# VH-VL binders against Type II restriction enzyme TaqI (taqIR), part 18

Target 1, 262 residues: Type II restriction enzyme TaqI (taqIR), of Thermus aquaticus (p14386)
Amino acid sequence: ASTQAQKALETFERFLASLDLESYQQKYRPIKTVEQDLPRELNPLPDLYEHYWKALEDNPSFLGFEEFFDHWWEKRLRPLDEFIRKYFWGCSYAFVRLGLEARLYRTAVSIWTQFHFCYRWNASCELPLEAAPELDAQGIDALIHTSGSSTGIQIKKETYRSEAKSENRFLRKQRGTALIEIPYTLQTPEELEEKAKRARVNGETYRLWAKVAHHLDRLENGFVIFRESYVKSIELFLQKNAPTLSGLIRWDRVAQEALTAP
Short names: E, the ipSAE of ESMFold2; O, the ipSAE of OpenDDE; V2, 0.75 times the mean of E and O plus 0.25 times the DockQ between their complexes.

## First folded at step 7 (VH-VL; framework fv_remtolumab_arm2)

Design c2 (from c1 with heavy chain Y102W; at its last look DockQ between E and O 0.01; V2 from the best seeds 0.00; counts 0 for: pae E 14.7 > 2, placed apart)
Fold by OpenDDE, look of step 8:
Structure c2 (fold): chain C 262 residues (1-262), chain A 119 residues (1-119), chain B 107 residues (1-107)
Amino acid sequence: as target 1 above (262 residues)
Amino acid sequence: EVQLVQSGAEVKKPGSSVKVSCKASGGTFDSYAIGWVRQAPGQGLEWMGRIIPIFGIANYAQKFQGRVTITADESTTTAYMELSGLTSDDTAVYYCARHYDWYEGFDYWGQGTTVTVSS
Amino acid sequence: EIVLTQSPDFQSVTPKEKVTITCRASQSIGSYLHWYQQKPDQPPKLLIKYASQSFSGVPSRFSGSGSGTDFTLTINGLEAEDAGTYYCHQSSSYPLTFGPGTKVDIK
């Protein structure tokens, strides 16, 4: 493990730990004003990578969310005008801002979770990982390179909603490649085990999520992060199976076959 | 009732600075932008700039860039316009006015502040 | 910047007559045009917003029309109290700009 990668991870975790998640949740949770897709010009992903993906820097610094949002806002006044004109004309500045803040915060949290996985990977694994805004545009969070092939990864948060699974753009463009769903949950192993015991039909599913939860950790502020055991398990799985993997590898298969006991 | 109340008349020397205040009451200060418009004697209206208090972002007309500073204090619901390097050409009535969103007109205006620049 | 022009510069009108003021933009501004009335020693007052929407408290004799580059303010039946200078204003793009004004006097 590169000393630089370890430092990056530690610094990023300190950043994550500094977030007042409770305050943000209270502020943004009820706000669903901006639910439409953001135009390309307003996509925060490039900015998120710029400010929070610093794997190659020796002393990375990370912006607070408010500062990040202000930066994003100031740089995009023109496209924001167009966006507001189209969707939110007649709305107050406060209303629009708050809606966008909430949207961007949710996006940021998702990306921070993704980045933590990547930082942890770089710190703990040997297989090279690639992360870039262009990959996100393709519907994947990162690429992991194995001997002779590249595997896409996508972090998947625990959801019991049957999302109409549109075929992933990455898989459409790169036939023969594999996309691995990386399961992520905010529930504790104990909570999930209790649910499993009470469940009449989906008990096994809860147990799988409990298994996943054992490879996750919680910061003091409640931010859930990936343990080293998580990424090492995935790496081992890829080292063994990458040449035979194709298509979508679902989270449940990953939980069953890739994740080992802590 | 929404009101914008501005500070009193100012007499200034060339080269000096003036700072005009605009106190907003009767509405939600955070929901509006505050613009500054001046009017020279017998002349039309000239937009100087505006601030979105909740964002803390001010934009200025190019003519005044570097010479004007618009600020807002949310705690007192007061906006400020400071103009430096005053000349006789800056003699005018200065108005603050609010607008609701990016594209709205100015729905409420201050009473105006007369600034006279004379040697 | 978007330049606004107005016509006429000045007009003297008999009470109860119809007054028409035009405003032209140097480029299309959609409906992002507003009209103000200003009386001597007073700040401007908003009359019409978004080319044709009357502001609260504005008498029904005031109306606005137009889109793109050509706009019109109409006063149907001028009252003595309507004497003043009328300005068009665009909010389509920054910098915000105003027309030069049209002075309306009562005969």
Scores: ipSAE 0.175, ipTM 0.661, lowest interface PAE 2.5, mean pLDDT 91
Fold by ESMFold2-Fast, scan of step 7:
Structure c2 (fold): chain C 262 residues (1-262), chain A 119 residues (1-119), chain B 107 residues (1-107)
Amino acid sequence: as target 1 above (262 residues)
Amino acid sequence: EVQLVQSGAEVKKPGSSVKVSCKASGGTFDSYAIGWVRQAPGQGLEWMGRIIPIFGIANYAQKFQGRVTITADESTTTAYMELSGLTSDDTAVYYCARHYDWYEGFDYWGQGTTVTVSS
Amino acid sequence: EIVLTQSPDFQSVTPKEKVTITCRASQSIGSYLHWYQQKPDQPPKLLIKYASQSFSGVPSRFSGSGSGTDFTLTINGLEAEDAGTYYCHQSSSYPLTFGPGTKVDIK
């Protein structure tokens, strides 16, 4: 890995550690998210990449969330007015704005976790990784180049739901390639092990998430991040298995087979 | 056989923009990125940016961000580099070239497009 | 940005002589260093990738070595067609950068 990639990771982690997670939790937890789907014009993903995916910059700096939200809002006044007028006619503008702020915060946290994986990968691994907003349209979070082919990755927060019925767009477009789900959880191993002991249902799944949690780390403020050993385990798994991998490699297989290094 | 064929020479006035094309053949678009490198008269090589055509993902050198746009059209296997706000400092030969391993070195190069910026 | 320095700037060599061109990086770049040859009014041509891997079709007289900050391109027995400018190029970090070039001419 490059010195530039290592510096980008360190600067991004400093940004993540600066977030007042408890204050945001207090502010946004009681606020119900805007349920209406955001139209293409209001998609915050390009803005999140613009402000938080800066792997190619020397000495990157990152906006705080509220400043980011204000910039997004001002940039989209016309489509926001049209959206609010259409779906929230009669509601106060301030009320809808707070609801959208809460929604964008939840999206940002997920995307920051995804970006941490990518920054950590670039700082620690040799296989090239590409992250860009265009990949979201394909249903993936990043691409990793393996032996003249591309392997997709999706960052997967702890879930107990079954697989989606339809095939992922990336896999449809790139036949014979693999899509790897990269699991993470906000819970500690101890919390998950306790849940497994008390579980009537999902006990084995709680134990797998506890295993995943053992490969994660936390910043001073509690923000969950990926360890160097985690991404190196994934890289080794891809290097060892790339010629035989195809289709969706679900998070539980990744947890069982890829996250085996001590 | 891999071949990159670029559009012809351009003479532009200061403040205008130029768009150079790069048509690829021989399987260049599926597993490779297309980069752009310029060379001022009698000077060395300067990397501007690259695109992964199959996904439309472009990255730029910081020096050119805001002035350069790199795009690709998979249906015609053609990459484009558009540079705006031209000054005499932009007078150069502009090359497209195929990146191996997405952003490493360049294994095949276009013939170059001369862009002259003068009043 | 990573700065690449090449030495010598210029050398004039008799046919069949050994040519050594050095490229030094301002910080460690591992093996992410590539060598090109450029003849007048032509695009560059890849010679060596990843410090020491010869590109397909490149004559065996060209070889590369080095890692970290110090790299060497060697032409063992210069031929008339080898006259040109040689550039090193690093791909370790953005922006990708090239050395200033070494011009090799035939006596």
Scores: ipSAE 0.016, ipTM 0.638, lowest interface PAE 8.6, mean pLDDT 87
Fold by ESMFold2, look of step 8:
Structure c2 (fold): chain C 262 residues (1-262), chain A 119 residues (1-119), chain B 107 residues (1-107)
Amino acid sequence: as target 1 above (262 residues)
Amino acid sequence: EVQLVQSGAEVKKPGSSVKVSCKASGGTFDSYAIGWVRQAPGQGLEWMGRIIPIFGIANYAQKFQGRVTITADESTTTAYMELSGLTSDDTAVYYCARHYDWYEGFDYWGQGTTVTVSS
Amino acid sequence: EIVLTQSPDFQSVTPKEKVTITCRASQSIGSYLHWYQQKPDQPPKLLIKYASQSFSGVPSRFSGSGSGTDFTLTINGLEAEDAGTYYCHQSSSYPLTFGPGTKVDIK
């Protein structure tokens, strides 16, 4: 859409490519020692937006994860002390710090993934997109504006449950508002096609995920990102359908109507 | 019918603050953003910032960051703009305006509120 | 910050003649360009959204064109009530910005 947006995308992709994912996975994947809900004072989302969502800056740069975590930790010494005393009696400082580090890394990866969608959208699409921590508090990852309506989006990973008993907070606030699930998988099309062949039932679901995966790409280090074709397909879907969309639009409808359409 | 009604004219001393209200009717508050645009005498239009009341999102022009606060009260369907540290350069007509979609034009405007800053 | 420029600054026009106003952006803004008319002591009124889409109730003599960096507002057959100042406005990037305005008078 603009040179500023294209430059921001390229800079963010270079940041993502710089991550030593295998090292982080070996260090953090086995560590799940801090799984309590974090109190409001320890919420990392405002910091993640501050340091990684810089779409409006003229010349953005992005903090490495270790520096981000040190920054987050050092700003919160008092509430961290209270949290540790409340939940981790008798544990070493190093043990609790590593647990929080692992948890924030997993949160950061999720946030970086959704930010890539947003950066790609700004670089390739005409419809405006808005991302902010206030939207996250309402249960959506971004808001896309169309003529006459606005549509929320939420990145939906392959392994997430889609069965919800209660309506999303964003959807409850306004009738006629829609939320679309943006399907995302770490598996390659080839892996998913092999699973479809081996499946006794539901092979078509794996083939649908394989079609989703064809619109995803993999950086040199293995980080999975959204191709330009992904965001353009979603934009066309919204341009055709947004005035009539309402409520939750599940990942499989989005995949069938947006990502398998010509 | 869409209507934005602003508070009355203000005369202020340098260094003080002003708070302008913008009451929306005709269903605008539930689904629209409210922006604030000012116009100095004989000059063009200057965007100050906006709020999306239903989503709780506010953005400000960098020039006004730290001096302006834009808020909304959903229960009264009223948006507010407060500008602090006034100087004579802040003498202007202040408009509220709505836009339906993110990045769409401002389709309906308030009548304007004249703020005069003089010693 | 995206700077918008307009040309001409001022235009005095005989009724029924064509008026052309140009707006140029300092970088590409796609179609995120809107046009307003402002009469003395009144708020602006939206004429054209997204470069070329007429707003509801706007007379057909008003039209817009362009994309990227160069945009044009055309009034084909100026009427007496069209006198005023015309502004372009970009909504592609924050901060939102307006052009400096083009004043159109009746000759």
Scores: ipSAE 0.005, ipTM 0.417, lowest interface PAE 14.7, mean pLDDT 84
ESMFold2 (binder alone), look of step 8: mean pLDDT 91; pTM 0.931

Design c23 (from c17 with heavy chain G27Y T57I)
Fold by ESMFold2-Fast, scan of step 7:
Structure c23 (fold): chain C 262 residues (1-262), chain A 119 residues (1-119), chain B 107 residues (1-107)
Amino acid sequence: as target 1 above (262 residues)
Amino acid sequence: EVQLVQSGAEVKKPGSSVKVSCKASGYTFDSYAIGWVRQAPGQGLEWMGRIIPIFGIANYAQKFQGRVTITADESTTTAYMELSGLTSDDTAVYYCARHYDWYEGFDYWGQGTTVTVSS
Amino acid sequence: EIVLTQSPDFQSVTPKEKVTITCRASQSIGSSLHWYQQKPDQPPKLLIKYASQSFSGVPSRFSGSGSGTDFTLTINGLEAEDAGTYYCHQSSDYPLTFGPGTKVDIK
């Protein structure tokens, strides 16, 4: 249980630390993402869960991104051919493949960050957490179970939007349930504090993101990860408040009320 | 009022699979998780896994991972537990039971389904 | 996984006596501990949830107490119909686990 969860976290962090993030950034940054919505048959989430979630064996190893992408592609030749013929007729096969590769890389990075939160949670916290690709259809990344209630969680990358355009599916299906946004940023506290100083608008928002950044760590290659203290702060917040929480608990409220001083 | 009614007894050969059903009534089916618990003859209770019907999310005990599949059909308010690769060690009474909310203990239980695995 | 141990494993009691069953968890589980009664050839029945909350319709002679790692089920004035096996069950972490059971017989 906790020993197995600790091993899973350590193995996943070694995988994340091994990623050549600079090379991937250089390769994919200039490639425009294929914006056409992927049909269900091409959804990479089940594959990402299969290969990167729940590494609880003695010597697990994770696929590098290119190997992962090649396996995903080869497994889906027929639906890929149909998708490409329907939406990209006249484009070169190589061009479309590279565009999908860039898209899947961006998805993988976000999913790896979400998985790190879950691995860290399982290794450090007492409240049960579950994650599954089926939750994506409901607009959440995981469920955390408290005594007598459950809370949806959504891992939320740095944003400056004030409100969602439509109500989340999870909240719509389960009236009276809470959904909590778990914030993270790829920027350093120093970068965000400098932006706050120079901001004409959004100065307080930059300071809140700087506060969030203070609760995060980085691996040697720069990959951002969640601290043990971060997830424990969230657990304490849920233990105190979850029975009375309902609706969307936005990232800024979480940063202000759940994340304590370093 | 709350009732869970399970399918009848099964006799299976080693290496085969069994699929047990659990028909729920008297409550809002998708608001509660349904778990599966087995009991070998003369032994204690062992949790196998559970499903939250509204999301289609199943969670399994590590011992059964890869052999058990738990599903739910909201249109018929029925949960299913399928266990593959049967051996004589799988001879047991299999219970479905309703969790409080989505994960806590069990407030209502099915009558049980006896599964016998013999050569 | 969280291991639950129960004591005693067997107890033979005369009617109207007090029965005490203990359940100990291998790590802290807060109040996420539940008690069931199982009679021969029947499914288990919920008695106590969240360490101390009586389930609807359960006789008042049944009570639960405890938190963290040590929990107790008490039957204050055992009746003949109370013969059976009693199981504790934790819902603090996956996989969910049960104690090995305590068998209570009537003399």
Scores: ipSAE 0.030, ipTM 0.625, lowest interface PAE 7.1, mean pLDDT 87

Design c24 (from a2 with heavy chain T57I N59Y Y103W, light chain S93E; at its last look DockQ between E and O 0.70; V2 from the best seeds 0.00; counts 0 for: pae E 12.5 > 2)
Fold by ESMFold2-Fast, scan of step 7:
Structure c24 (fold): chain C 262 residues (1-262), chain A 119 residues (1-119), chain B 107 residues (1-107)
Amino acid sequence: as target 1 above (262 residues)
Amino acid sequence: EVQLVQSGAEVKKPGSSVKVSCKASGGTFDSYAIGWVRQAPGQGLEWMGRIIPIFGIAYYAQKFQGRVTITADESTTTAYMELSGLTSDDTAVYYCARHYDYWEGFDYWGQGTTVTVSS
Amino acid sequence: EIVLTQSPDFQSVTPKEKVTITCRASQSIGSSLHWYQQKPDQPPKLLIKYASQSFSGVPSRFSGSGSGTDFTLTINGLEAEDAGTYYCHQSSELPLTFGPGTKVDIK
């Protein structure tokens, strides 16, 4: 942890708190999102990393979402035209553009949550963490380095669906290394505890998500962020267990064994 | 039998760029990172950054951010360090070296590449 | 960034004598301190990793100790081939940094 990392976290949190989440939700809620797979050249991840992760200076500043979207669009006029003609023939340009804007916003929110974990980690923890768009191709969001080992990190939003059983690419390449899911939820502990009491089937699962929620906080606009207690709990878990960990450490095990009371 | 073999000496003009190569063997590309360290004449060692070839992930020291690019070609097991905007202050011997556990110290070093920046 | 300081800057020693080199960190780095030897016109060579673990093939006369902010490299019974500059290096925090070096000459 460094003074520069603490300043970066504070600046990023000010950016997140400045987002007009209510207006964005109202704007994009009635808009059907573009569900077609984006080709490689339209992938927004490199741009999101460039504008929101590369905050390595004393006074970083971040683009607002609309400005970000305009820059992304302007850089990709030819491949966007081809994509629109191929998949949205007969749709209005304005309709498709707004649909892509809504899709990019949903992606940005998820990525900003992921970046908050990384900024919080760098500000609070001693173990080195790296995040880069290249890691997405390996199926991970970040690497955390311990003495003698490196652990993959995958930020994972709350889900109640069964998971795919196929092995992650990172784990196939790095036999004997661990991949740890880092869960988060947009629900409050109180909401999840209420759902657990009323649940017929998922009661225990709701209680585990409530435990996760206790390590999360909210900015004044409602944006969910990771508390210092969250990353320190993960760091202690890795320092204690990393040499013996291998394979996929799923979110429920992390919630049970790594996360402690705030 | 670990070896890191670097490209030959370069003489460059101010404002130009230089690209140094580092051919690695002995399984270096399979499970290690390759770092770059420079040393000005009669001075100490300065870390510039590193790449983990299997992931294609690079990290750059803040001092060099924006001027340095580190890449790796897995098919030839060769790492590259490109430094742009050269000035006389960049005159140094540039070393590639293998990081144990991606981040830690350096167990094996290349022979060094002398880069001279002069008008 | 973590600043490493070495002492002495220079020493001239007769063969078979004991050499002690100290490295101090500006903040605690645990055991993430490594020692290198560099001879003229050669790349550095790893001697000790993680404060006290000898690298393979390094002569037993080289040993390291310390933790936190104070570290020592000892050469017990200096040989003529040991002339060179010795550097400490920390891997606790980014950016990685090196000490300024200690030059050891033979009389």
Scores: ipSAE 0.231, ipTM 0.691, lowest interface PAE 5.7, mean pLDDT 87
Fold by OpenDDE, look of step 8:
Structure c24 (fold): chain C 262 residues (1-262), chain A 119 residues (1-119), chain B 107 residues (1-107)
Amino acid sequence: as target 1 above (262 residues)
Amino acid sequence: EVQLVQSGAEVKKPGSSVKVSCKASGGTFDSYAIGWVRQAPGQGLEWMGRIIPIFGIAYYAQKFQGRVTITADESTTTAYMELSGLTSDDTAVYYCARHYDYWEGFDYWGQGTTVTVSS
Amino acid sequence: EIVLTQSPDFQSVTPKEKVTITCRASQSIGSSLHWYQQKPDQPPKLLIKYASQSFSGVPSRFSGSGSGTDFTLTINGLEAEDAGTYYCHQSSELPLTFGPGTKVDIK
């Protein structure tokens, strides 16, 4: 691991630790005003990468969310006006702005989690990782390069709802490639174990998530991040199995086969 | 109660500029747009432009494009209209007005600012 | 731009009579028409918003109707205090525009 990668990780973690998650949750949790797809010109992903994916910088600095949002907003006044006219006719600007703030915050948190995985990977693993807005557009969070192949990864948050996920665009475009679901949970191992004990039918599932949770850390502010053991386990799994992997590798398989005890 | 208070009367020379202020109180400044409407003596109402403070976006009537600048200061909840290249035709009462939504009418008006352009 | 016309330009009315003012738009504006009353040396006051909705504090004798291109302001029982100039205004499209105004005098 390069010294640069380690520094980037540390700096990013400091940034994550500085976030007042409780305040943001209180403010944005009840707000679901803007649920429609954002047009391309309003997509925050490029900006998120610009401001928060700085793997190649020696001394990266990261914007607070408010500052980020302001920058995003100021650059897109015209498209925003059009968007509002189209979807929010008759609504106050304040109302719509707050809706967009909430939307972008949720997006940012998701991306920050993704980026942490990537930063941790760069700091701890040998296999090259690629992250770019273009990959996100394809439905993957990052691309990991192995000898002779590339594997897509997608962070999957614990959801009990079987979202009928439409076929991943990445898998459609690249036949023969593998997409690995990287499980992520906000629950503690202890919480999950208790649930497992109480569960009549899905106890094994909770135990798998507990296993996942053991490879996660929680910052003081409550932000959940990936441990080194997590990414190293995934790397080892890829080193061993990448040539034989194809299609969607589900999170439960990853939890069972890839994640080892810390 | 929402109030718009404008700056005092101005007497200007041809070719000069005037800047009129409009202080908003009694509401959330980020929830509405501020428009500027002028009225020449004995004439009707003419829309000049508007600003959406929260967006920082100003729109102008074509007649005034390049000559009018509308700005807003959220910290002081004050909107400004600056008109340059003044002529006698610009002699009028200038009103600021707000509308809660940019598709609504003007529900609150300033008291007006008389601008006289004299040779 | 959307051009608004008003009819009549002027009318002198006896107190308690019904007053009707018409506003026509050069193109359809749905219901995005508003009516203002202006008295001498005062700013305009909003009377009716969105063609037919009375603004707060406006006497019940004022009413508005219409949609598309044709709108009407009605004063049922003109009071002496109702003397002034009435303007229609559209907010459907930029630039915002006003009608030329209708002056109402009391006989």
Scores: ipSAE 0.018, ipTM 0.527, lowest interface PAE 6.7, mean pLDDT 90
Fold by ESMFold2, look of step 8:
Order: C-alpha cells, then sequence, then structure tokens
Structure c24 (fold): chain C 262 residues (1-262), chain A 119 residues (1-119), chain B 107 residues (1-107)
C-alpha cells in the first residue's frame, strides 16, 4: 500500500513534469471567451477523476490534456451544441471550441494541483484520505478521517478572494464536521517577501503567503506541488484540532497554525 | 474568398439514393455550419438540415428524418447530403449553403445540383 | 416549427417604382429574419440579414425593416435586373424555415 502510494505519487509527478506549460500558457493565456459557469452536463469533474485520480492502481497512467479534452468533448456533443447555441452568438464554432479548451485547461491545472496534495497525503500520512467526484460536487476536494470525525478540505489558490456567503453544501449535509482551506500560491517565497516589503497595508499577509510557499516545490517545468512537510504539517494540525473544529476554517488560520511553527 | 462547389447533376431511379457533395474553399471549413436547401421545379426553398463539422452532428428537418444523412469530411473540406428512398417528389435542385452561426442567414451558396428522379 | 408567410405572391411592377414585400412569422423571431433574391436559373443570394442590415455589395435601393413577427423588404426604385423571386427566412429556431416567395416581374 505504502509502496503503491509512493509509486502513484512518483508517476503522477512525472506526468505533471511532462506538461509543456510554456506552450499551453502561450496558447490559452489570452483566451477568456468562456466565462459562464458550465452547466452540470458539461462539468469536467467526473472525467478528471476517472483519468487522473487513480490512487488504488498499482501502475497508473495519465492522459495528456489534448486526449482528455477530446474524450470530454465527444461524450457531450449534444449538450455542447445547446450550450454554444444559447450563449455564443456571433462566434465561430472553432473559436468557441478553443475557448472551452482554455477554460478546461485552467480547470485541469487546478484539479491536478489538488490531486497532487492527495497523492502526497497518501504517500506520507497515516490518516486516511477519501476523494471522489461526489464529494467534489459538494464543494469538498477530499475528506480526511480522524478518530470519530471527518474533516473536509478545499485547496485554495492565493488569487481566490471570494468569501463563503452561504453555508457550504458539505457542511449542511455532514453534522459535526469542518471544512479547512488548504492554501497554495504560484509565487516564490522571495517574490512574496519583496511584495511584503513594498506593500505597507498588507505586508503581513504577504509574509504569511511566503511561509506557505516554503512548503511548496516547483517541478522543472514550473508546476507547483506540495512538499512532504506540507501534508505532514496539516496532519499534525488535524490531530490536534479536529475534535473541536466546525464550520469553515480559513486559509490564514491554517497557514499560521500548521505551516509557520515547528 | 469563400466558395462552395457542388457535384454534378444526377438522374436516379425511384427507390434509389443520391449523395451530393459540397466542397468548401477559401475559408475555415470547421468554423461554419453547412446547410442543405432544395427547390423543386417552380417551387420555393425548403430547408433539409445542416451539419456543424467541428461537432460532427447534424440536425434534420422532420420531413426528411430517416431518409437524409448529412456528413462532413474535414480533411477534404467537403460536406455530403445523402437522400434515400427517392420518389418523383424528390426531383429538385439541391443547394448547400453556409452560415456563420445559428442566428445568421446563409451568406454563401453552392451552384446547385439537379437531381432528377425518373422511371 | 415557425411558419413564414409572404405577401403578395406575385407583382408586376413598372421600372423605377417602389416594391414592398411583407413577411409574417407565426411567433416572435426578434430580428432573426433574412431576405434573399433568386434570379432565374441562379442560386439564392443574401440581400438583407437581421431584418435590416444590408449584405455586402447589395445596392442601396434594397432595405429591410421590422422585428418580432412583421417584416418588410423594400426596393426603392426597381431596376430591370431586380426581376426574380424574393424569400424571407428565419434563423431564430430549428428547423430553419423559408417563406413561400414573392415573384417580381418588370412590366
Amino acid sequence: as target 1 above (262 residues)
Amino acid sequence: EVQLVQSGAEVKKPGSSVKVSCKASGGTFDSYAIGWVRQAPGQGLEWMGRIIPIFGIAYYAQKFQGRVTITADESTTTAYMELSGLTSDDTAVYYCARHYDYWEGFDYWGQGTTVTVSS
Amino acid sequence: EIVLTQSPDFQSVTPKEKVTITCRASQSIGSSLHWYQQKPDQPPKLLIKYASQSFSGVPSRFSGSGSGTDFTLTINGLEAEDAGTYYCHQSSELPLTFGPGTKVDIK
């Protein structure tokens, strides 16, 4: 199991490292034509779990993005036709397809980052982790089980600024559990420390992000991943606090209590 | 410049089928929908259906459902319309035409293909 | 299915006169109504798109108006080359449909 989990992590990291991020950024960065929330029928999450969350397989393999996109597209020809007809007046079909590619690529990068946390957790931690598209549909990236309780996690990129106005669907359905935010950033600790120096008002927030960034790594191609220290620190935080946690526990508390102390 | 060039006239027997081609040039084939419209002698225009090549799916007018098949081959930038179970009522000129999206009219038309069904 | 009707079915008009052709849709189609001219032995040609927008290269004597269910094509100063049949066409809803046509002759 531990050998299986370590092998899965290594194979997934090789997949991430194989991505030509520079080419994808050049192709998709300027394209923001699909801003609408995708309807349930077009949700890529089940496909992302099918092709990229293979924690129980001994020798998993992972699709490249282009093949993944083609598989997602071909399963949904009629819902796609309806969506495009409804929302994309005046756009060529080729242009709309490219917009959906860009949108799904950005979603895939976020989900691949989320899965790296989960693969690393399985390889390094003792507390069981559960991830499934059904949980993700409830706004939960994974559940971590402690004695007698379960804690949900959401992996949150630094640029996410939205606050939860309504109670999370998972929290409404699961009495006696909590949801913690797992922060990550694409910026280096050095960049964040420089921003802290320049920014008078939010300097301490940038320093906190710099501490988060010290628990992250970058693969050769620039893909940001979670260090073993990251997941072990979160595990210790949960062992100390899970019995008393409830509701949403925000990234800054998690960062201060889990990622800034020995 | 966009051009749609159709295959030549055909004479067919009742009960047979016909397949008309429509070669697109001077544009991006997969950026458009290709529609098929027919016109019987002395009659008006009748929409038969269309294909969106990048989706690979066609929509057919109810009158033709089950008798018409519309396809596209991206490698040759050619659309096809096949009509089966021909009767004398199918004698017409068959046009292909393109439209940029669902809301726009047909901006470019093929020259037309005369199909005569005669026993 | 949206039914389009046109009136008149036929008109014979002296040169330089004004021609008015109407098209009525069985339900509202906004401005998704297009006009075509078909000269004898030729494919149709787009004249007016979106009820009132002239297609490229169309003479200024052709104009369109209307929205909802009632639409008009106007030829202001008919020329001999304008003889032919005029069709309206809706693109608001599948299946796409055409009007029955209005034949215009020069007399």
Scores: ipSAE 0.000, ipTM 0.446, lowest interface PAE 12.5, mean pLDDT 85
ESMFold2 (binder alone), look of step 8: mean pLDDT 91; pTM 0.933

